# VH-VL binders against Carboxypeptidase Z (CPZ): the designs that were tried, part 21

Target 1, 134 residues: Carboxypeptidase Z (CPZ), of Homo sapiens (Human) (q66k79r27to160)
Amino acid sequence: NPAGECHRPPAADSATCVDLQLRTCSDAAYNHTTFPNLLQHRSWEVVEASSEYILLSVLHQLLEGQCNPDLRLLGCAVLAPRCEGGWVRRPCRHICEGLREVCQPAFDAIDMAWPYFLDCHRYFTREDEGCYDP
Key: E = the ipSAE of ESMFold2; O = the ipSAE of OpenDDE; V2 = 0.75 times the mean of E and O plus 0.25 times the DockQ between their complexes.

## First folded at step 17 (VH-VL; framework fv_sotevtamab)

Design V4 (from R5 with light chain Y98W; at its last look DockQ between E and O 0.59; V2 from the best seeds 0.64)
Fold by ESMFold2, look of step 17:
Structure V4 (fold): chain C 134 residues (1-134), chain A 122 residues (1-122), chain B 112 residues (1-112)
Amino acid sequence: as target 1 above (134 residues)
Amino acid sequence: QVQLVQSGAEVKKPGATVKISCKVSGGTFSYYAMHWVQQAPGKGLEWMGRIIPIFGTAKYDPKFQGRVTITADTSTDTAYMELSSLRSEDTAVYYCARGDYDFLYDEGMDVWGQGTLVTVSS
Amino acid sequence: DIVMTQSPDSLAVSLGERATINCKSSQSVLYSKNNKNYLAWYQQKPGQPPKLLIYWASTRESGVPDRFSGSGSGTDFTLTISSLQAEDVAVYYCQQYWSRWTFGQGTKLEQL
């Protein structure tokens, strides 16, 4: 932060904020995101055609209502990361880790691996780094 | 315009197995849940189970668990419901049906197959 | 498992009169973030598959006459036909689509 605040996001998190336009993420607590997203998708057309977005769209039915909305909104934070005032906000790692602990049985019941794009260490940051709860 | 076309009526003996097909035309198949519903003569609608074809695993109502198998073939856009160890009580019309895959925009079951009558005679 | 219970099991109504069918779910089907109830109503006539009438508890499907309306929230829902027509003689089902599908047992609507 140029104002002398030690928690300023790294320069790699600065961005041009655009309107969030993903329908399966329309109940997110924020309205703005950026491209590229955390998976390096560069347009809505690419995101909407991606296997990651399709999984999020079917997730409620796939898991029979388990873990919704929290797990779906966690995925939304990867595909449409929160963007505020020119800065990308990162979702909290501990939220991802907590959700994995409670939702893993639902994936095990259908012989499905934890989704790769919900890797808690790759896309999610620590609380002391200024993360948010998606 | 999405259409669900089911296989034709069948007459079966007790103890036999029936396999009903439901082919999707005019739309996407792979990530839409396909549901199966039983309706005995003069009785209500009973959900049997569903499959999401791209993930390949089905879920069943406990009433039918152990006798029903729901499968999907993404190469032919066709779902199947197989009911084994048939009894006279299984005489019914069987429907496939689906709605939207996206939870936030799911508007109920707007697409139904025409139904398949299965008659189990002693 | 969300159990759906309809009342009455059958109902006889004169042409032009109001018909009311109730549906209760064993658990809430309301999603608070979008304020929508995942509850549908279907009409089924003899020899036909069910036809969607109402979704999200109160939204009419395209082509459904204005005399059909749905109301309620959470666990208690109502289908109302404001002025019965002869073509409305059918069986009516409520259905939740929050998790899996479960149907009410049906209500047979007859003309007096």
Scores: ipSAE 0.671, ipTM 0.849, lowest interface PAE 1.3, mean pLDDT 89
Fold by OpenDDE, look of step 17:
Structure V4 (fold): chain C 134 residues (1-134), chain A 122 residues (1-122), chain B 112 residues (1-112)
Amino acid sequence: as target 1 above (134 residues)
Amino acid sequence: QVQLVQSGAEVKKPGATVKISCKVSGGTFSYYAMHWVQQAPGKGLEWMGRIIPIFGTAKYDPKFQGRVTITADTSTDTAYMELSSLRSEDTAVYYCARGDYDFLYDEGMDVWGQGTLVTVSS
Amino acid sequence: DIVMTQSPDSLAVSLGERATINCKSSQSVLYSKNNKNYLAWYQQKPGQPPKLLIYWASTRESGVPDRFSGSGSGTDFTLTISSLQAEDVAVYYCQQYWSRWTFGQGTKLEQL
């Protein structure tokens, strides 16, 4: 992760972009991602086998239609991060925080903790860092 | 061709418990959700609950919550629905139905079992 | 819970004529990001399980005749049979699968 480079896009890391090929993220607003993802998965096989991905794919039914469309995209931004022009883009923290505030009751209702891979502080970046809305 | 084959008709007394099975053949079991739907004689369809076998996670309609238990055995590709404290109003045909568990690819309940008649009578 | 309401409860149509069944949801079942409506139509004949006809409000299931069509968006949906056939006599159900799974009360379609 090169830091302090003048040519670096805001909230981006240098990376090789590949075509996005993830079933539950097929409606993402971008078509390219990179490995490793923000969870350090290094292949589609690893991603698809991960508990994070499986949870994401069933999240809508788990939450009975609450919040999942937006939460899913947050998860997609982590599991298959946006890649453009050789740079990984980071999703906006305030979007994550807003959704957490709204959707936390849905998780509580099923005695499920907020997913760790949706940690707003860990995987999302501030607005002033040039983040994008997933 | 994917088929759902349910267990045979049941006759039960009030207060008893019934457990019916739904076996998947000709296709995958683990990559779908299995739903259970109740239909009283001459009445409409009512969703009871569903299970995602890969997770073993079941969800129920509040109407049946506490009396219904849905389970799945991935080793035999069989889903089960157990209904306890049976009442006369539980007399109905019960269907298992397959659906996708992924929100983006949920195309409704595309495969149905033949139905299992449960009769509750004194 | 999303409540599904069909109209009419029963319908008699002559062979070869158009049959129209309406379905309303108490809440929108449209996903704005993919513009898909989580709405399905089922056909049920006596002594048989329901059969999926339409999903995503307007997509015909494989093997379903072209005379069946679904339309609508948001909260208002319609199933249309362009030319009623004798084998189309059945009860039809709409279903939302946006939040849980709820069915309309059904519409009995008979031959006039």
Scores: ipSAE 0.652, ipTM 0.889, lowest interface PAE 0.9, mean pLDDT 93
ESMFold2 (binder alone), look of step 17: mean pLDDT 93; pTM 0.951

Design V5 (from U2 with heavy chain S106D; at its last fold request DockQ between E and O 0.64; V2 from the best seeds 0.73)
Fold by ESMFold2, look of step 17:
Structure V5 (fold): chain C 134 residues (1-134), chain A 122 residues (1-122), chain B 112 residues (1-112)
Amino acid sequence: as target 1 above (134 residues)
Amino acid sequence: QVQLVQSGAEVKKPGATVKISCKVSGGTFSSYAMHWVQQAPGKGLEWMGRIIPIFGIAKYDPKFQGRVTITADTSTDTAYMELSSLRSEDTAVYYCARGDYDFLYDEGMDVWGQGTLVTVSS
Amino acid sequence: DIVMTQSPDSLAVSLGERATINCKSSQSVLYSKNNKNYLAWYQQKPGQPPKLLIYWASTRESGVPDRFSGSGSGTDFTLTISSLQAEDVAVYYCQQYYSRWTFGQGTKLEQL
């Protein structure tokens, strides 16, 4: 029985996929997500007002591009996880871990803690459990 | 229509400090980055630094690091640039300019202040 | 830092003729996921602040006449004024805003 939030659907249970509607995530490689998201936000209004979303919207310029340009898209995969055919996929832990190594110095340079919603062990799962590689 | 209105021209002695204000009207203040740009007489544009007001985080070009401080006051929708230990070569026009801080929708520095002449003379 | 180099440093063009200004960046300013070049052009007349003309390399800012056009991708960019008007006499700057913010040295455009 695979453990993980990258849910294999049971025969009678599927997530409802909705259109991705976050402006700062418009360059994501997928266009459907689900609610609640991995942070338990329940609507676009709640996500768009959240400090997590606002941070993603400023992240590239805040860090002056000194880390992987995909860090914002990693956060998008937490706030708006990929949903396809009733299947929700958590973003991959190993991608989070790699980006943290590359990007941590940029956060240190501005005395900013690594964002809690990018904690690689809370919202990310293993590749052998069917994770999404953003 | 958004406008950036800067404080007036200043004459300073070497070793003094200057603090220039840039007030935003007709638009949102905290949803943009605010930049400061120096232009010495007859010279080109030189980026000095910027602040992201919603986080209060500023960053500076190394040329000005240690002498420049950029701040923002969201209660008055005003950004400030303070330049210390003034020298004659700091005689210049100083501009504020805004840019969208969201990388996907950043359209460059779309609105500029009128400029503030600072003259440093003995 | 991404260094921006313009050419020429100055040029003189007759009214009604084409003016061409080149800008090169030391690194690509193209973001592959949205296929946009983070390159802007500014016009500055004496005693005035810079005015944004072009962003994303080729998009005209609102109110900018059709005679201004931008082209290029990656590291090589061009501003073209198809038919010079007297009011186009100015200094022109390119700027990258992909990573930090850096200006070219400027190109002075004069009327022959």
Scores: ipSAE 0.687, ipTM 0.857, lowest interface PAE 1.1, mean pLDDT 89
Fold by OpenDDE, fold request of step 20:
Structure V5 (fold): chain C 134 residues (1-134), chain A 122 residues (1-122), chain B 112 residues (1-112)
Amino acid sequence: as target 1 above (134 residues)
Amino acid sequence: QVQLVQSGAEVKKPGATVKISCKVSGGTFSSYAMHWVQQAPGKGLEWMGRIIPIFGIAKYDPKFQGRVTITADTSTDTAYMELSSLRSEDTAVYYCARGDYDFLYDEGMDVWGQGTLVTVSS
Amino acid sequence: DIVMTQSPDSLAVSLGERATINCKSSQSVLYSKNNKNYLAWYQQKPGQPPKLLIYWASTRESGVPDRFSGSGSGTDFTLTISSLQAEDVAVYYCQQYYSRWTFGQGTKLEQL
């Protein structure tokens, strides 16, 4: 159950970091995450059962490889956000926007809308806010 | 042991439609993507299309786009490939093959059906 | 689409000798972030479906003999049979599955 906040979260929030244990995000550049994630999931069980995670798991295949495989990592940044030093890190908006520009045709080709949990404005932050490249 | 069992050989006339089935046994159906591959006599392998059963979304090679329809029935663990407007050039063995739909764990097409011969002749 | 090109088209090798088949992709099939090459090798005998031999360019599928090995990265790949056995006579295909799925044209391996 995602949070219904209309404003963009800050680039960093205090949090307890845990080891990243998400199969489809095992190649993430970080090894620690936190709960709740950016969709307000509070356990691995909830994350893994979520439609967002399932979609993320099949995303490359759904798009027939016509999108940058890094798109999946955007989803990982949302479903299992980076946690360092007791703080949640936010991924960079410009990275999200760049990937969206590249990948939008692939979504259009299969009549699929851009996933809501990859909303660049909602879950991603500006460079000057201390974002990271997922 | 996971097996893909395809329907039997078909003989069709030009312009007809053929529908081939591929049933998964001994494993999960929804945890994989199902591919269809064409092989004309004495020729190589050509990918036709793929479906991800959990989503029911199929994608096709442009060569077959408009004539091929791939579907999946998760209740029977069966995938189908329908090819319409058959031509003599469609005479071939058609294979179903499974592959992981997760990019990080895709290890190619690890299980294949036995193949279905489709003969198109007047 | 990524085009796969094998070489040679046919090869005759004596029993016990090394067989080498090359495969080139028109684009890289390497994903830099996981350092995996999305390249597979298949063996097909007459009247049989293809059999997966190698995936991720160099990993042997379960049950595949040690004499089969895959190597390469990016756009250039090689399947090697260190010591040809009679049962290895077949057509071999490379396949990329990085972006959609495309096969090489196949290499017919015969016994000399």
Scores: ipSAE 0.878, ipTM 0.926, lowest interface PAE 0.6, mean pLDDT 95
ESMFold2 (binder alone), look of step 17: mean pLDDT 93; pTM 0.955
OpenDDE, look of step 17: ipSAE 0.738; ipTM 0.899
ESMFold2, look of step 18: ipSAE 0.584; ipTM 0.840
ESMFold2 (binder alone), look of step 18: mean pLDDT 93; pTM 0.956
OpenDDE, look of step 18: ipSAE 0.647; ipTM 0.882
ESMFold2, look of step 19: ipSAE 0.679; ipTM 0.861
ESMFold2 (binder alone), look of step 19: mean pLDDT 93; pTM 0.955
OpenDDE, look of step 19: ipSAE 0.761; ipTM 0.903
ESMFold2, fold request of step 20: ipSAE 0.649, 0.639, 0.590; ipTM 0.860, 0.858, 0.845
ESMFold2 (binder alone), fold request of step 20: mean pLDDT 93, 94, 93; pTM 0.955, 0.957, 0.954
OpenDDE, fold request of step 20: ipSAE 0.873, 0.858; ipTM 0.927, 0.922

Design V6 (from R5 with heavy chain Y31S; at its last look DockQ between E and O 0.82; V2 from the best seeds 0.67)
Fold by ESMFold2, look of step 17:
Structure V6 (fold): chain C 134 residues (1-134), chain A 122 residues (1-122), chain B 112 residues (1-112)
Amino acid sequence: as target 1 above (134 residues)
Amino acid sequence: QVQLVQSGAEVKKPGATVKISCKVSGGTFSSYAMHWVQQAPGKGLEWMGRIIPIFGTAKYDPKFQGRVTITADTSTDTAYMELSSLRSEDTAVYYCARGDYDFLYDEGMDVWGQGTLVTVSS
Amino acid sequence: DIVMTQSPDSLAVSLGERATINCKSSQSVLYSKNNKNYLAWYQQKPGQPPKLLIYWASTRESGVPDRFSGSGSGTDFTLTISSLQAEDVAVYYCQQYYSRWTFGQGTKLEQL
């Protein structure tokens, strides 16, 4: 991809974009995603049964309204990554880091660790690498 | 045709504990949050707490915190509410009610149990 | 916590007339991304559990007669019964479910 954004090396990272069909992610700013997702899930059935998706679906009630929608949408960017023109875009690391700082006290209050699939250095990229704000 | 069927009426003395069951039939148990609501005679509805069975966590209103325990048994599709250190003011009808736990699709408490009268008297 | 206040506490209305019940929340219950108000109305008749009438402030639950309607946004909400029937004599509760779950104190609707 000679004009791609937030993509891996051109031609080696092409993807087929499909309709986003996760109901807890239905307010995302994009309508297309791809499989496998960033956690290597390969179907909606697998995603919907995953502990990661279940966490996102209960997040508002779990945190008593704190961090919603931003944290849920960040998780949606991992489970249903934005797909444009055959290429996957990754969410920005600084958004993840900012949310962790703001939201960590809410997780501490319920004795729950920060979700492992929201590790800001694993699934999120820097601004100079062409990331987007989910 | 979803129904929430609660256990029968109970009479208790002050200081005792009551445990009320709420069984789901004709629908899925783990797809919803289960709420518990108190209604004292002639009084309004008061939310006590809820559990999300698929995630396994409960949350309580501060008024009942420390005296109420809400649990779920996914093998029997049954939620439980246990209220300890009973006092005469706890004489009430107790309802279970379900709602979607997904914020984007929460349509309120759409199905209610028939209620369980708990009478606390010396 | 979001406090729900209903008015009036009781209301007497003649058959065939309009009944209006107001509900005010201490904080907005509107979610801007879906433009929905997380407010519900329940009807409770003597000896019965509450019955959901309206959710998202204005959406009727299945099987609820169209004489029941909900309106309002943000913090101010109204339940309207366009033409009172004898069977509508009940206590009515508003409830927010934006953050936790709190009920209004109830409004007793009586036949005048």
Scores: ipSAE 0.634, ipTM 0.848, lowest interface PAE 1.6, mean pLDDT 89
Fold by OpenDDE, look of step 17:
Structure V6 (fold): chain C 134 residues (1-134), chain A 122 residues (1-122), chain B 112 residues (1-112)
Amino acid sequence: as target 1 above (134 residues)
Amino acid sequence: QVQLVQSGAEVKKPGATVKISCKVSGGTFSSYAMHWVQQAPGKGLEWMGRIIPIFGTAKYDPKFQGRVTITADTSTDTAYMELSSLRSEDTAVYYCARGDYDFLYDEGMDVWGQGTLVTVSS
Amino acid sequence: DIVMTQSPDSLAVSLGERATINCKSSQSVLYSKNNKNYLAWYQQKPGQPPKLLIYWASTRESGVPDRFSGSGSGTDFTLTISSLQAEDVAVYYCQQYYSRWTFGQGTKLEQL
């Protein structure tokens, strides 16, 4: 569940939370993130200059509105991970896998590969590890 | 201030191809999407397609799909619209228009070119 | 595709009077996450390109006079000119940019 917990989730990492300041992720359900993000970016400047962020920003138009906002928010969970109570929260793998299954045709239609930074296995965690639905 | 400057009027025969340009000055080309809009004489506005220059990805309205090609040259800050197999019905003013590519911050088409008249006649 | 329908197709209004143009979308253009309506209004004068007046249904573009206002949400929208000026004679278009881009058929505003 997206609700805050009083204890550390099993797969959570200790972190200093900062205010979320990312334009394309401004509608995220949480207001705090941390550095480095799940891609090891260490500043807003680096994040905003990254190809990953640019892709997320254009995703709605690229996919003609398909799979949004869910896919974009999935990316936001990676580029600006949720931070609460001094812990980094990770998004659920099954959510990622479900979206990939549904959204893959939209990517194929434009000859674009599934984004590497949305690798469900690499950046997302299992439900039993205390993940959340972005 | 940001300006979109389009190429000059064109006169073409049916079956021919026309390619018009839209050059951005006074602003960033790669930070926006470029749209093309058709307006037949005395008629309304019709969206033809859009390109996101930084990705080179173009999308078209099904009405023009197969005949229109939109490209972008980031080195010259210029977008192009090519329309093939021209018909008399393609006689129109064609506009390029700038828009944001970020859905969350899309504020419509805020800068327009002056328009390019394309006349198709035998 | 989202279809935009304006009403009326044309209207004549006396100087200083209120002009009202309606626009209806075939489906909602309201984004639930940011509660913004992806609806724009454009003004086009003869021989000129369209000019953006209003975006997000009710926000005036920079430089647009206060007499222009947009209202509405979801599927029903209205452009209002509180006091018609001679320079306001033009064709007005609504546009949704929620899913792709589609324009209304236009409303011709003339001076009575």
Scores: ipSAE 0.606, ipTM 0.881, lowest interface PAE 0.9, mean pLDDT 93
ESMFold2 (binder alone), look of step 17: mean pLDDT 94; pTM 0.955

## First folded at step 18 (VH-VL; framework fv_sotevtamab)

Design W1 (from V5 with heavy chain K59R; at its last look DockQ between E and O 0.75; V2 from the best seeds 0.66)
Fold by OpenDDE, look of step 18:
Structure W1 (fold): chain C 134 residues (1-134), chain A 122 residues (1-122), chain B 112 residues (1-112)
Amino acid sequence: as target 1 above (134 residues)
Amino acid sequence: QVQLVQSGAEVKKPGATVKISCKVSGGTFSSYAMHWVQQAPGKGLEWMGRIIPIFGIARYDPKFQGRVTITADTSTDTAYMELSSLRSEDTAVYYCARGDYDFLYDEGMDVWGQGTLVTVSS
Amino acid sequence: DIVMTQSPDSLAVSLGERATINCKSSQSVLYSKNNKNYLAWYQQKPGQPPKLLIYWASTRESGVPDRFSGSGSGTDFTLTISSLQAEDVAVYYCQQYYSRWTFGQGTKLEQL
């Protein structure tokens, strides 16, 4: 379990961990996050008011259950990044890319673009950099 | 308390179009999804479609796909269901019903409109 | 689509007696991550809209009498009225809202 290691992963950033308190991410596999998140939101109030969070909250119904919970949890990894041992953990890029490939048709079906905050290149890191599968 | 108030009964001829409204009062409109459910006389409940007003995106049961259009006006807290190419078998009571759009907190359809009877006859 | 099947189609029960209605889904409506069953029960009386009784298979909606209870998990569910009252005469529907929304065919509960 990487959470038990004191050694910093290559792609991890030092951070103060706080309890995860985000409704639509309540089923995440981790219980601690940090501010600012990967979108530079600095409080729960800002996160919950964000269009990104609103999208995640409706995602299951928007996509008719397709790609859930994986895609939602992918978004949660960005809006409420995993924090362990004083370090921010980043989700794996290849997971993001894989989901985009598989889930793109679901977005196309509703004439919606791939969410910008799920930019695989911008917010996700390589597996050799200590990323995790959200 | 939250109430859904639907428009009045309609009598239509085959081939016509009907549009019924569902207004939310006493609560939020954009924080929920709005469903439409059909019930033919003496029959069961059948889901027709749903809209998420905050996004304006609607989905439909394949049975009604192509004939039904669900819309929402967030400025008036009103949802609409339009059914075209009406048939005799479309004679039914139509209900709007509120549900949560968040999967993790969906507690079913907790508030229902009073229903709108649509009669299709020659 | 997930198909919901209720049993029986009709039921006659004496006042004060237990009424039991079953509902089966063609697929599981249990979400593994939160362990919730996306199953609801509705009561409908003549000339009225359906009324939500139970959600998440076993949670009573506010204002619903204690004599109503829901149980089950996965694909098999049961609505129980422990002691039938006259006002409980109605048609009852189960509904899954795990994947889209589908209703059972309904169970007509009558007083014997």
Scores: ipSAE 0.632, ipTM 0.881, lowest interface PAE 0.8, mean pLDDT 94
Fold by ESMFold2, look of step 18:
Structure W1 (fold): chain C 134 residues (1-134), chain A 122 residues (1-122), chain B 112 residues (1-112)
Amino acid sequence: as target 1 above (134 residues)
Amino acid sequence: QVQLVQSGAEVKKPGATVKISCKVSGGTFSSYAMHWVQQAPGKGLEWMGRIIPIFGIARYDPKFQGRVTITADTSTDTAYMELSSLRSEDTAVYYCARGDYDFLYDEGMDVWGQGTLVTVSS
Amino acid sequence: DIVMTQSPDSLAVSLGERATINCKSSQSVLYSKNNKNYLAWYQQKPGQPPKLLIYWASTRESGVPDRFSGSGSGTDFTLTISSLQAEDVAVYYCQQYYSRWTFGQGTKLEQL
């Protein structure tokens, strides 16, 4: 829930914000995202066919609701990162870490590794770098 | 329109194994979670487990864990439920039912098979 | 696990009268982000498989007559048949599908 500002690149290239159009992310708190996303997908067709998106769409039922249904929204923040005013915002690392702590037992119960695209260090930023609660 | 067609009734002896099929037509098999539900004579509905065919991952109610195996064959659009070490209390009608695996769009079990009676007797 | 409890176990209602069936979950089945209650109602007539009547607590499945309605939120839910017809004689089940899939014990609805 921390107030966050995105890290701006030195160059003047702005991200182009487009409408968020992922079926399983339709309840996200924001309506705009950008391409390429954090996994370097460049179109909705590519995202919707990806194994990452397919996993995200089924994740709650795979885990039988045994952690936090907001885990889906954490993945949405990677596949459709928040875009505002020409800048992409990254989700907060501490939110990812908190959800991993709560949800890890559910993943262990089905012998499934924590998804690589939810790597809290790679795709999530610290509060002092500007982040948002997905 | 989606249809779920189950295999026919079976009579089994205690200790035997039964395998029931549930064939899907008129829809995308991989877009479902496929559930199995037991109903003993004169009793209520009891969830046994489900499979999500695109991942091939099945989960079971602890009551049936160790005796039930749920599988799917995407090449034939068919789900299977196998129940081993049959007992007289396993005499029941067994249903397959589908639901959406996407939590945001899950509208319950909207299509059911006709049921398969399994009778376990000596 | 989320336990589902229906009341009454059995109900007899005259044709044309209202039937009311209650369902209580041991935990909330409401997801606040989409404001949906993950609760369904099923009808099972003798010799037939269950049939979905209501999902998301209050949304009527296609082809279900308007006399069937669902209400409630969180943990307390109601199925109402506004004017009973002879073909409504059946067993009715509530089910939560928020976390696993749990059915209530059923309510047998009979014609007086």
Scores: ipSAE 0.617, ipTM 0.851, lowest interface PAE 1.5, mean pLDDT 89
ESMFold2 (binder alone), look of step 18: mean pLDDT 93; pTM 0.954

